# Designs tried in a protein design chat: VHH binders against q9x234. Part 7

Target 1, 288 residues: q9x234
Amino acid sequence: RTFSEEIKEELVNVPFGSREEVISELLGFIKARGDLDVKSRHIVFSLHSFAASRRLLNLMKYLSKPVSEIIVEKSHNIKKRYIKITAEYSESFMVIEPFFDVALFVSFLRGLFLSGGSMTNPRYHYHLEINLFEEETLALTRKSLKDFFNINAGIIELRNTRKLYIKSIKDILVFLEAIGVQRKLEEIDRIVTERKVIGDVNRTVNFIEANAIRTANSTARQIRAIELIKENMGLENLPEDLRRVALVRLRNKELSLRELGKKLNLTKSQIYSKLKRIIKIAERFGDV

## First folded at step 19 (VHH)

Design k2
Fold by OpenDDE, last read:
Structure k2 (fold): chain B 288 residues (1-288), chain A 120 residues (1-120)
Amino acid sequence: as target 1 above (288 residues)
Amino acid sequence: EVQLVESGGGVVQPGGSLRLSCAASGFTFSSYALSWYRQAAGIERELIASITRGGSTEYVDSVKGRFTISRDNSENTMYLQMNSLRAEDTGLYYCAAKYPMKRWEPRDYWGQGTLVTVSS
């Protein structure tokens, strides 16, 4: 089972609210996956989720709307199966405006997500999307997400469809809670926490590695500088203090500046300063 | 348009009773948590009673045993029965509706308030 399907399965059992909320949820299904046959006055839902189908059937039952046909077919596409549900169309389904009341809106969102939504496993990537063709509905949905929940959603236009998407894990969590997810939220929280820990560790490791590389490069540069001086000028021609540092650095290529300082009874800063002077001298003879 | 309209306020003697009503319209009343607030002169507005969509109630200590919050979803109305009123109960009483969420708090709906005066 995909992570999305697991979420949808949980949503099947979300308690019904008022009739208006149920209709709002149904409207979500209609907008995302409903095809109205005007001649026959039927609506056909094309779903790829069994959980979504179950929820839809429960909604229809609640509303005492008969389902005339249920067909499960194998899809030639990546999605192995699709469910086609045919029901009687009612104008009452389309008169509800879900965008001005939070309760209606979240019900609507639930329907949208169940029928056309997906979420990536948060272990790998933070991404929630709803596939919806109708531009106006997408715009209104995005606006309401922002107005009611301060969720920042994006819209992508593709060749044959449009997608609303949420990338922020914070926003995704709010979204999921709004549509009635509970158990899976706890799981996601755990995953997010784990990722954070891993991320912190990785950052620390990267930082350490980066510092090590920088140190190595600096050391290499110092050694090159000393060697260049040796070749062109001779170390004996350096000031005594610089000569001492140069010799110790050359003999102890693995030591840190602090450790070099200890050998010469100098501070790290003093060693650094002297090495800088050495480098400056070396630059007279070539690139260091 | 979302509306909350309080009523039932007035002047009452200490020990008396009042029943406040909050009539709601323009939103799905049954899906919201409801609360009564009051604001005395010179004091910040305080939550005094709440009722969940499921009917669970909570009260501040000062009103426990005296006040009862209830809701009628069929009438889209919330009530506050106030018994054994005291002078300190004087104030403007507000009803509020809140959509219950843990991770986010949408803006509450508020009424205009109704004045309760307890005086001898």
Scores: ipSAE 0.744, ipTM 0.892, lowest interface PAE 0.6, mean pLDDT 91
Fold by ESMFold2, fold request of step 22:
Structure k2 (fold): chain B 288 residues (1-288), chain A 120 residues (1-120)
Amino acid sequence: as target 1 above (288 residues)
Amino acid sequence: EVQLVESGGGVVQPGGSLRLSCAASGFTFSSYALSWYRQAAGIERELIASITRGGSTEYVDSVKGRFTISRDNSENTMYLQMNSLRAEDTGLYYCAAKYPMKRWEPRDYWGQGTLVTVSS
C-alpha cells in the first residue's frame, strides 16, 4: 500500500463535525474528481483509492443521500482499480463557501486530498500534490492555504494537468494536521528526524574527507618546493637549518609536521615556519 | 462575514455579579476553542478563561472559583458568569475563537469588547 493510501486510510476515521463541514468535504471530492452532468442531473466520482471511496460513501450516508451506483473495474492498461460512484446532483452540494471559515476549509482540503491528492514517501523526498483542474478553485485554495496556514503552495500547469503542490516539509506537516492526520504525522516526524541525523553524519564525513585532501595537497606543495630549490639552486645553498628540514622532508614524505619536528627536535610550529620559508624561497624559481 | 459580539458589560459594585455573552456568526462555532480575555487600562490583554470544543475549561488563578465559562453551540454563544467581582476585574472583556491546531495556529477571531467597571 502506498504512503498516500496509508494517510487516506487514517482520514476515513476523522470524526464528522457539523453538517456544513460534511458538505464542504463532499465539495472537495466534487471539485477534484466529480463529473457533473447537469442535463442528466447526476455526478460521477472517479476514484483510485479504496479509502477515498469508503469516506465518500460515509459522507453520503451522513447526509441521508444514498448513492445510485457503484462500479469497480480494473483498467487493462494502467494496472489499478477504478471506482465509479454515481449519485444524483444536488444544487445544495455547491452552496457551501469553504474559503472564509477555517473549519470548512480544512474539510474541503480533506475532500480534495482524499479524491485527487497524493504524497511521496518522505523517506525519499518531500512532495504533496492535489489534482485540481478548475482554475478559480485552485487559485482560491492556494490563497486560503497562505492566508490561514502560511503554506506556500505552487502550481503545475501542463497540457491536460493542473496541480497544486507543496514541497516544504514544514508546510506539508501543517497541511496534514489541518485535514485531520494524527498517527501518520508522528511517523513522518520520526522520518524527518532520522533524515536530519543521517544528513549531519554525511556532512561530517564530507568535511573529514575534504580536510584529508587539503592535508595531502599541502605536503605535495612542500615537496615540490624542495625539488624546485634542488633543481635551480641546490640544497647546499640553503641556510643550514632549512637544509636539514628539506632533506628530512624528502626522506619522510608521509610524516606529519609533528612527526618531522620530532626527528629534528623542533616543535610543530617551528617546522611549519621553516617549511614556509622553504616555499617562499622556491617561489623565486616557479609555481609551488 | 465572521463576527463576535460581546454584551452584558456594565457598572457593578464590588461583590456583585455580571454575565457576559459572546454571540458568534459567520463561522462553524462548534469547531473552535473559545476564550475570554481581559484588558485593564495600560496593559496588554490577558487570557482569563478558555473552553475547548469538547467543553473542558481552564482559568487563570485570579478568577478561579469566581468566573465560569460556558458555551451553547445551538445558539452560537459563549458566556462568562462573573461572581464576587473585585475592583481589579475592571476592564474591557473580549471573546476570541481559535481553530485548534499545533503546527500553525490560524489567526484568532476577536470581538470588539464589552466594558466591565467594578466600583462603588
Scores: ipSAE 0.734, ipTM 0.892, lowest interface PAE 0.9, mean pLDDT 88
Fold by ESMFold2, last read:
Structure k2 (fold): chain B 288 residues (1-288), chain A 120 residues (1-120)
Amino acid sequence: as target 1 above (288 residues)
Amino acid sequence: EVQLVESGGGVVQPGGSLRLSCAASGFTFSSYALSWYRQAAGIERELIASITRGGSTEYVDSVKGRFTISRDNSENTMYLQMNSLRAEDTGLYYCAAKYPMKRWEPRDYWGQGTLVTVSS
C-alpha cells in the first residue's frame, strides 16, 4: 500500500459529524472527481482508491442516497484502475458553502484529498497535492487554507491538469490534522525527526572527513619540507630547536601538534612556529 | 454571519445565582470547543471555564465547584450556571468558540459580553 493509501484508510474511520459536515465532505468528492451527466441527472465518481470508494459509499448511505452502479475498470489512456460509482444528483449536495466555516472546510478538504489527493512518502521528500481542475474552487480552497490555517499552497497548471500543492512539512502536518489524521501524524513526526538527525549526522561526518583530509595535507606538507631539507641541505645543518622538531615529526608522522609538543615539552604554538620556520627554509628547494 | 450573543447577566447579591446563555449562529456549533471568559475592570480577560466538543469540562480554581459550563448542540447554545457568587465574580462575561487544533489555531469567535454585578 502507498503512503497516500495508508492515510486514506485512516480517514475512512473519521467519525461523521453533523449532516452539513457530511454533505461538505461529499462536495469535496464531487469537486475533485465528480462528473455530472446532465442528461440523466447522475454524478459519476472516478476513484483510484478503495478506501476513498468505501468512504464515499458510507457518506451516501448516511445521506440515504442510493448508488446505482459500481464498476471497476482500467482506463485505456493511462492504464490505471478506476472504481466508478454512479449516484443520483441532488441540488442539496451543492447548497453547502464550505469556505466560511472551519468545520465545513476541513470536511470539504477531507473529501478533496480522499478523491483526488496524494502525498509522497515523507521519508523521501515532502509533497502533498490535490487534483482540482475547477479554477474558482481551487482559488477559494487556496485562499481558505491561508485564511484559516496559514497554509501556503501553490498551484501547478498544465494543459490537462490543475493541482493545488503543499511542500512545507509544517503546512502538510497542519493540513493532515485538519482533515482528521491522527495516528499517521505521529508516524510522520518520527520520520521528520529521523531525517533531521540523519542530516545533522551527514554534516558532522562530512566535517570530520574534511578535517581529516586537512590534517593529513598539513602533515604531508611538513614531511615534504623536512625531506627537501634532508636531501638538499642535511638536517644536521638546521638550528638545534628546528632539528629536534624535524626529527620528532619524522618519527611520529601521525601525531598532532599538541602530541608532538608533549614529546618535546613544548606548547602547540611553539611546535607550530618551529614547523613554520622549517617549511620556510624548505621552500628554497622546491614546492612544499 | 457568525454570531455569539450572551445573555442572562444582571445584578445579584453575594451568595446568589445566575445562569448565562451564549446563543450561536453562522457556524457548525457542535464542532467547536466553547469557553467563558471574565473581565473585571482594569484586568485582562481571563479564561474561567471551557467545554470540549465531547462535553469534557475544565475550570480555573477560583470558580471550580461553583460554576458549571454546559452545552446544548440542538439549540446551538452554551450555558454557564454560576452559584455562590462573590464580589470578585463581578465583570463582563464573554463566550468564545474555538475550532480545536494543535498545530495551528484558527481565529476564535467572540461575543460582545454580558455584565454580571455581585453587590448588595
Scores: ipSAE 0.702, ipTM 0.869, lowest interface PAE 1.0, mean pLDDT 88
Fold by ESMFold2, fold request of step 22:
Structure k2 (fold): chain B 288 residues (1-288), chain A 120 residues (1-120)
Amino acid sequence: as target 1 above (288 residues)
Amino acid sequence: EVQLVESGGGVVQPGGSLRLSCAASGFTFSSYALSWYRQAAGIERELIASITRGGSTEYVDSVKGRFTISRDNSENTMYLQMNSLRAEDTGLYYCAAKYPMKRWEPRDYWGQGTLVTVSS
């Protein structure tokens, strides 16, 4: 079972509210995966999820609209389940306007997600998307997501499909709460918290390591330079101000430049300048 | 299309009673939490009573025991029964509807208010 399917399994159990909310959810199925034949008064739904199929059957039963056919494709060689449900529709299904009442809109979104939505496993990536080919419905859905929930959804346009997507984990959590997810929402919260903690630890470790490496590399280079001068020239032949710095650095390998400055009555900048001059001199005798 | 209309306000003597109504249309009333607010002149609007979609009620201390909020989902109407009225209860009374969510609060729906004046 995929992460999306686990969410859809929870959504099957969301209690029905008013009749209008049930019709609004059904409209979501229709807009995402319904093929209408107005003359025969039938809709054919093409679904890839048993949970979505169960929910659709429950909606149709509640509305007293018998299903005339259920065709389940074997997924033997294709590796995906394909479920066709043929049902009678009523013109009343199409008069619901889900974009102006939050209760109807969240029901509509639930139908859209069940029938045509998916979400990546949040342990790897934050991405939620809904297949919604009809341009006007997509635009209204995006607008209402912004207006009601401050969700910033994007649009992906492909040759034969249009998708609405959400990448912000904050927005995804709002979306999932809106459509009625509860238990999986708590699981996602834990995953997000874990990822944040791991990320904060990694950034802190990287910062500590980079700082320690930078400090050690600088100090090691200074010590190497002083050793080269001692071996090839003799420290006694350095200018007095540089000789003092070289001796104090050797005696105090762990001290910061500020701390060395205190011992020599010099600023950090002055110590840095003198150590650079020492390194420059040492470069005459080898790699530093 | 969304509409909340308060009624039942008026002038009443101290110790008297009034019943306010809030008639709703244009949204799925049963799915919203409902509230009464009041606003005295020169003061910010304050929440005084609320009722969840499941019927649980909550009151501010100054009205507890005197006011009763209720809802009738079949009539799309919320009520506030106000007993033992005091001069300090004078103000403009608003009803509000809130879709209950935690991670983002959709905008509340508001009525225009009904005036309650408690005076001799």
Scores: ipSAE 0.737, ipTM 0.892, lowest interface PAE 0.9, mean pLDDT 87

Design k2
Fold by OpenDDE, fold request of step 22:
Structure k2 (fold): chain B 288 residues (1-288), chain A 120 residues (1-120)
Amino acid sequence: as target 1 above (288 residues)
Amino acid sequence: EVQLVESGGGVVQPGGSLRLSCAASGFTFSSYALSWYRQAAGIERELIASITRGGSTEYVDSVKGRFTISRDNSENTMYLQMNSLRAEDTGLYYCAAKYPMKRWEPRDYWGQGTLVTVSS
């Protein structure tokens, strides 16, 4: 089961609110996946989710609207099942305006998501999308998401359809809560937390590695400088204090500055200063 | 349009009683949590009572035992029964409706307020 389907399965059991809320949810189904046949006075829902189908049937039952036909079609692609549900069309379903009341809007969103929505497993990527063909409905939905929940949704126009999408995990969580997700929301929170921890660990590791590399580069530069001096002027021509540091550094290429200091009874800062002087001298002879 | 209209305010003597009403329209009343706020002169607005969609109530300590919040979903009306009124209860009383969410707080709906004056 896909993560999306798991969410949708949870949504099947969301308690019904007022009649208006139920109608609003149905409107979501209609707008996302309903085909209206005006001549026959029927609406055909094309769904890809069994959970969505169950929810739709429950909504229709609640509203005492009979379903005339249910067809399960196997697409040539093993991965896509089509469930077609046919019911009598009522204009009463279209009279509701879900964009002025938060309660109606979230019900509407639930219907949209169930019928046309999907979410990527948050372990891999943060992405929620809703397929919606009607431009006006899409625009109103986007606006209401912003107005009611401060959710920033994007719109993608495709050749034959439009998609509303949310990429922010924060916004996705608000969206899911709004439409009635509870258990899966907790799971997502855990996943996000885990990812954060992993991210923090990685940052720490990267920091340590970066520092190690810097240290290694610094050490290498010091050694090169000393060798350059040895080749061009001889270490015996260095001041005694610098000569001592140079010799100890060459003999102990793996030691830290602090450790070098311990060997010479000097502080890390003193060693650093002397090595800098050595490097400056070496720069007279070439690039270090 | 969403509307909340408070009523029932007035002048009452200490120890007296008032019943405030908040009539709601333009939204699904039964799906919202409801609250009463009050604002005394020179003081910040404070939450004094709340009632959930399920009917659970909470009160601030200063009104506990004296005030009772209730709702009638069939009439889209919230009430505040105020007993044993004190001078310190004087203020403008507001009703509010909030859609219950944990991760986000949608815009609350507010009434215009009703004035309660407790004076001898």
Scores: ipSAE 0.740, ipTM 0.890, lowest interface PAE 0.7, mean pLDDT 91
Fold by ESMFold2, last read:
Structure k2 (fold): chain B 288 residues (1-288), chain A 120 residues (1-120)
Amino acid sequence: as target 1 above (288 residues)
Amino acid sequence: EVQLVESGGGVVQPGGSLRLSCAASGFTFSSYALSWYRQAAGIERELIASITRGGSTEYVDSVKGRFTISRDNSENTMYLQMNSLRAEDTGLYYCAAKYPMKRWEPRDYWGQGTLVTVSS
């Protein structure tokens, strides 16, 4: 099952509220996937989700509106499952105004998402979209998402496609809470937290690696200096304090200046000063 | 449009009782949490009582035991029964409706207020 379908399975179980809320949810199905035939007084719903189909049937049962036909087909060209549900039209379905009442609007959004919505798996990226071709309804939906929930939705328009989309994970979570998702919200919260932790770890590892390269380069320079002195002058001819530092550095190439200082009973700054003097002496014999 | 209209305010003596009503229209009343607020002169508006969609109630200490919030979803009306009134209860009483969400709070709807005066 896709991530979208898991969400839709949870939405099937959202309790019905008032009759107006049920009609508002049905209007969402109609606007996203309904074909109205006014003459025959029928609506045909074209759905790709069994969860959405079950929810639609439950809504119709609540409204005492029998369904006259259910067809399940597989499209030959696209090889996708297709569920066609035919039901009697009622004028009451169209008189609900979902854009002025948050309760009706969230019910309407649930119908839109069930029938024509999808969401990517948040492990990979954040994207929620709704197929909504009717331009007026799209504009009102986008406006109400902003007005009620401060959700910034975009529009994708192509020749025969109109979609409303949300990319902000914060906005997606508000949207999902609004339409009644609970359990899947907890799962998404965990995924978002995991992705944030992984990102923080990667930045920390990159920082540590860069620091390690800088430290290795400094150590290599110190070792080169000591070898030049050994080859050209002899370590015996260094002052005692510098000779001790040179020998301990050579034996302990991996140690920090603080750790070297502990072995020699010197502070980090004393070690640094003595290694700097060693490098200066070595420069008389070659590049360090 | 969404509308909340308070009524039942008036002048009453200390120890007396009043019953406030908040009539709602233009929204799905049963899906909202409801509350009463009180504003005395020179003081910020304060929440005094609330009731959830499911009927759970909560009160501030100063009114607990004296005030009772209730709702009648069939009449789209919320009530505040105020008993044992005191001078400090004087103020403008507002009803409010909130759609309960955690990740974003939609704008509350407010009434215009009804004046309660407790005086000798």
Scores: ipSAE 0.731, ipTM 0.888, lowest interface PAE 0.9, mean pLDDT 88
Fold by OpenDDE, fold request of step 22:
Structure k2 (fold): chain B 288 residues (1-288), chain A 120 residues (1-120)
Amino acid sequence: as target 1 above (288 residues)
Amino acid sequence: EVQLVESGGGVVQPGGSLRLSCAASGFTFSSYALSWYRQAAGIERELIASITRGGSTEYVDSVKGRFTISRDNSENTMYLQMNSLRAEDTGLYYCAAKYPMKRWEPRDYWGQGTLVTVSS
């Protein structure tokens, strides 16, 4: 069971609102997956989700519209089942404009998502999409998402279809709430929070590790420099202050600059400056 | 077109009563939370009463026990019964409709307001 299907299963049980809302939701199904047969005055819905099919049937039942046929077909792709639902067409379904009323719009969105939408598991990636061929409907949907909910959705054109997508987890959560998701939202919130915490921890750990490595490398460089000086000119030929720092560094390879400073009654900055001078001297004899 | 039209305002003596109405059209009335706001002279608009889709009501302290908000979904009308009116209740009263969400607040629909004047 996919994460999308779990969401859709929850949506099956969203209480019906007004008749207009129910029709708006049905309109979402029609726009996304409905094929009008003008000859027979029927609509054929092609769905991939059992949950979506159940919801559609419930909508049709509520509207007292008979379903004439339900066919489950195995797609050529063994992994996808197609459910074809044939129902009587009514012109009343197309008269509703869902883009000017929030209540109608969210119902419409519910229908769109159920029939043509999907969402990735938020544990892995933040992505919600709706597949819809009609450019005008997509444009209006995007506009309404922005106007009503300040959701920024993108549209991409594919060879045979168009796709509306949302990438922001914040926007995805608002979208899901709008279409009636409740229980699953709590789960998503937990997942998002966990990911954030893990991400923050990882960043912190990486920072600490990177800093430790840098420090270690710096220390190693200092030691190499001192050893190089020892081999080429002798430490006794260093200025007294530098010689003192060099000797203490060699004897205490594990200490931080602060700790070295404490031993020599010098500040971290003073130790750093002296070590830089030592390194500069060492560079005369080779690569440090 | 979405419309909210307030009525029932007027001049009343202290201790008197008024009943305001808000007639709604152009949207799914029953799906919205409804509220009354008022704006006194020189003061910002304030929420005074609200009623949810399910009929739960809330009031600000200044009107609690005196005002009653109600709704009739069959008539697409919201009401505000105002009793024991005081001079401080004087102001322009607005009705509003809001689609209830927790994570986002969609744009509210507003009426044009009705004037309530409480004077001796």
Scores: ipSAE 0.763, ipTM 0.900, lowest interface PAE 0.6, mean pLDDT 91
Fold by OpenDDE, look of step 19:
Structure k2 (fold): chain B 288 residues (1-288), chain A 120 residues (1-120)
Amino acid sequence: as target 1 above (288 residues)
Amino acid sequence: EVQLVESGGGVVQPGGSLRLSCAASGFTFSSYALSWYRQAAGIERELIASITRGGSTEYVDSVKGRFTISRDNSENTMYLQMNSLRAEDTGLYYCAAKYPMKRWEPRDYWGQGTLVTVSS
């Protein structure tokens, strides 16, 4: 089962609210996956989720709307099944405006997500999307998400489809909670926390590695500088304090600046300063 | 348009009783948690009673045993039965409706308030 389907399975058992909320949820199904046959006055829902189909049937039952036909078709793609549910169309379903009441809007969103929504496994990527073709509904949904929940949803227009998407895990969690997800939220929270920890560890490791590389490069540069001086002017011609540092650095290539300081009774800063001077002298003879 | 309208306030003697009503319209009443607030002169508004969608109630200590919050979803009305009223109960009483969320709190709907005065 996909992560999306697991969420949808949980949503099947969300208790029904008021009749208006149920109608609003059905409207979500209609807007996302309902096709109206004007001649027969029937609406056909095309769903890919068994959970979604179950929920839709429960909604229809609650509303005492008979289902005329249920067909399961195999998609041309061996892995996708289509469930087509046919019912009599009622204009009364379209009279509800779900965008001005948060309860109706949440129900509407539930219907949209069940019928046309998907979510990636948060272990890999944060992404929630809803397929919604109607531009007006898309715009109103986006606006209401912002107004009610401060969710920033994006819109993508592709050749034959439009999608609303949410990328922020914070917003995704609010969205899922709003539409009635409970148990799965706990799991998502755990995953997010784990990812954060892993991310922090990786950052720390990268920082350590970067510092190690910098130190190695600095040490190498110091050694090169000392060798260059040795070849061109001799270390004996260095000031006594610099000569001492140069000799100790050359003999102890593995030691840190602090450790070098300890050997010479100098601070890390003093060693660093003297090595800089050595490098500057070496630059007279070539690239260091 | 969302509306909450409080009623039932007035002047009552200490030890007396009042019943406040909050009539709601313009939203799905049954889907909201409901609460009563009060504001005494010079004091910040305080939560005194709440009732969940499922009917669970909570009270602030000062009103426990004296006040009872209830709701009628069929009438879109919330009530506050106030018994054994005290002078300190004097204030403007507000009803509020909140959609319950854990991760995000939408803006609450508020009434205009009804005045309760307890005086001898």
Scores: ipSAE 0.650, ipTM 0.853, lowest interface PAE 0.8, mean pLDDT 91

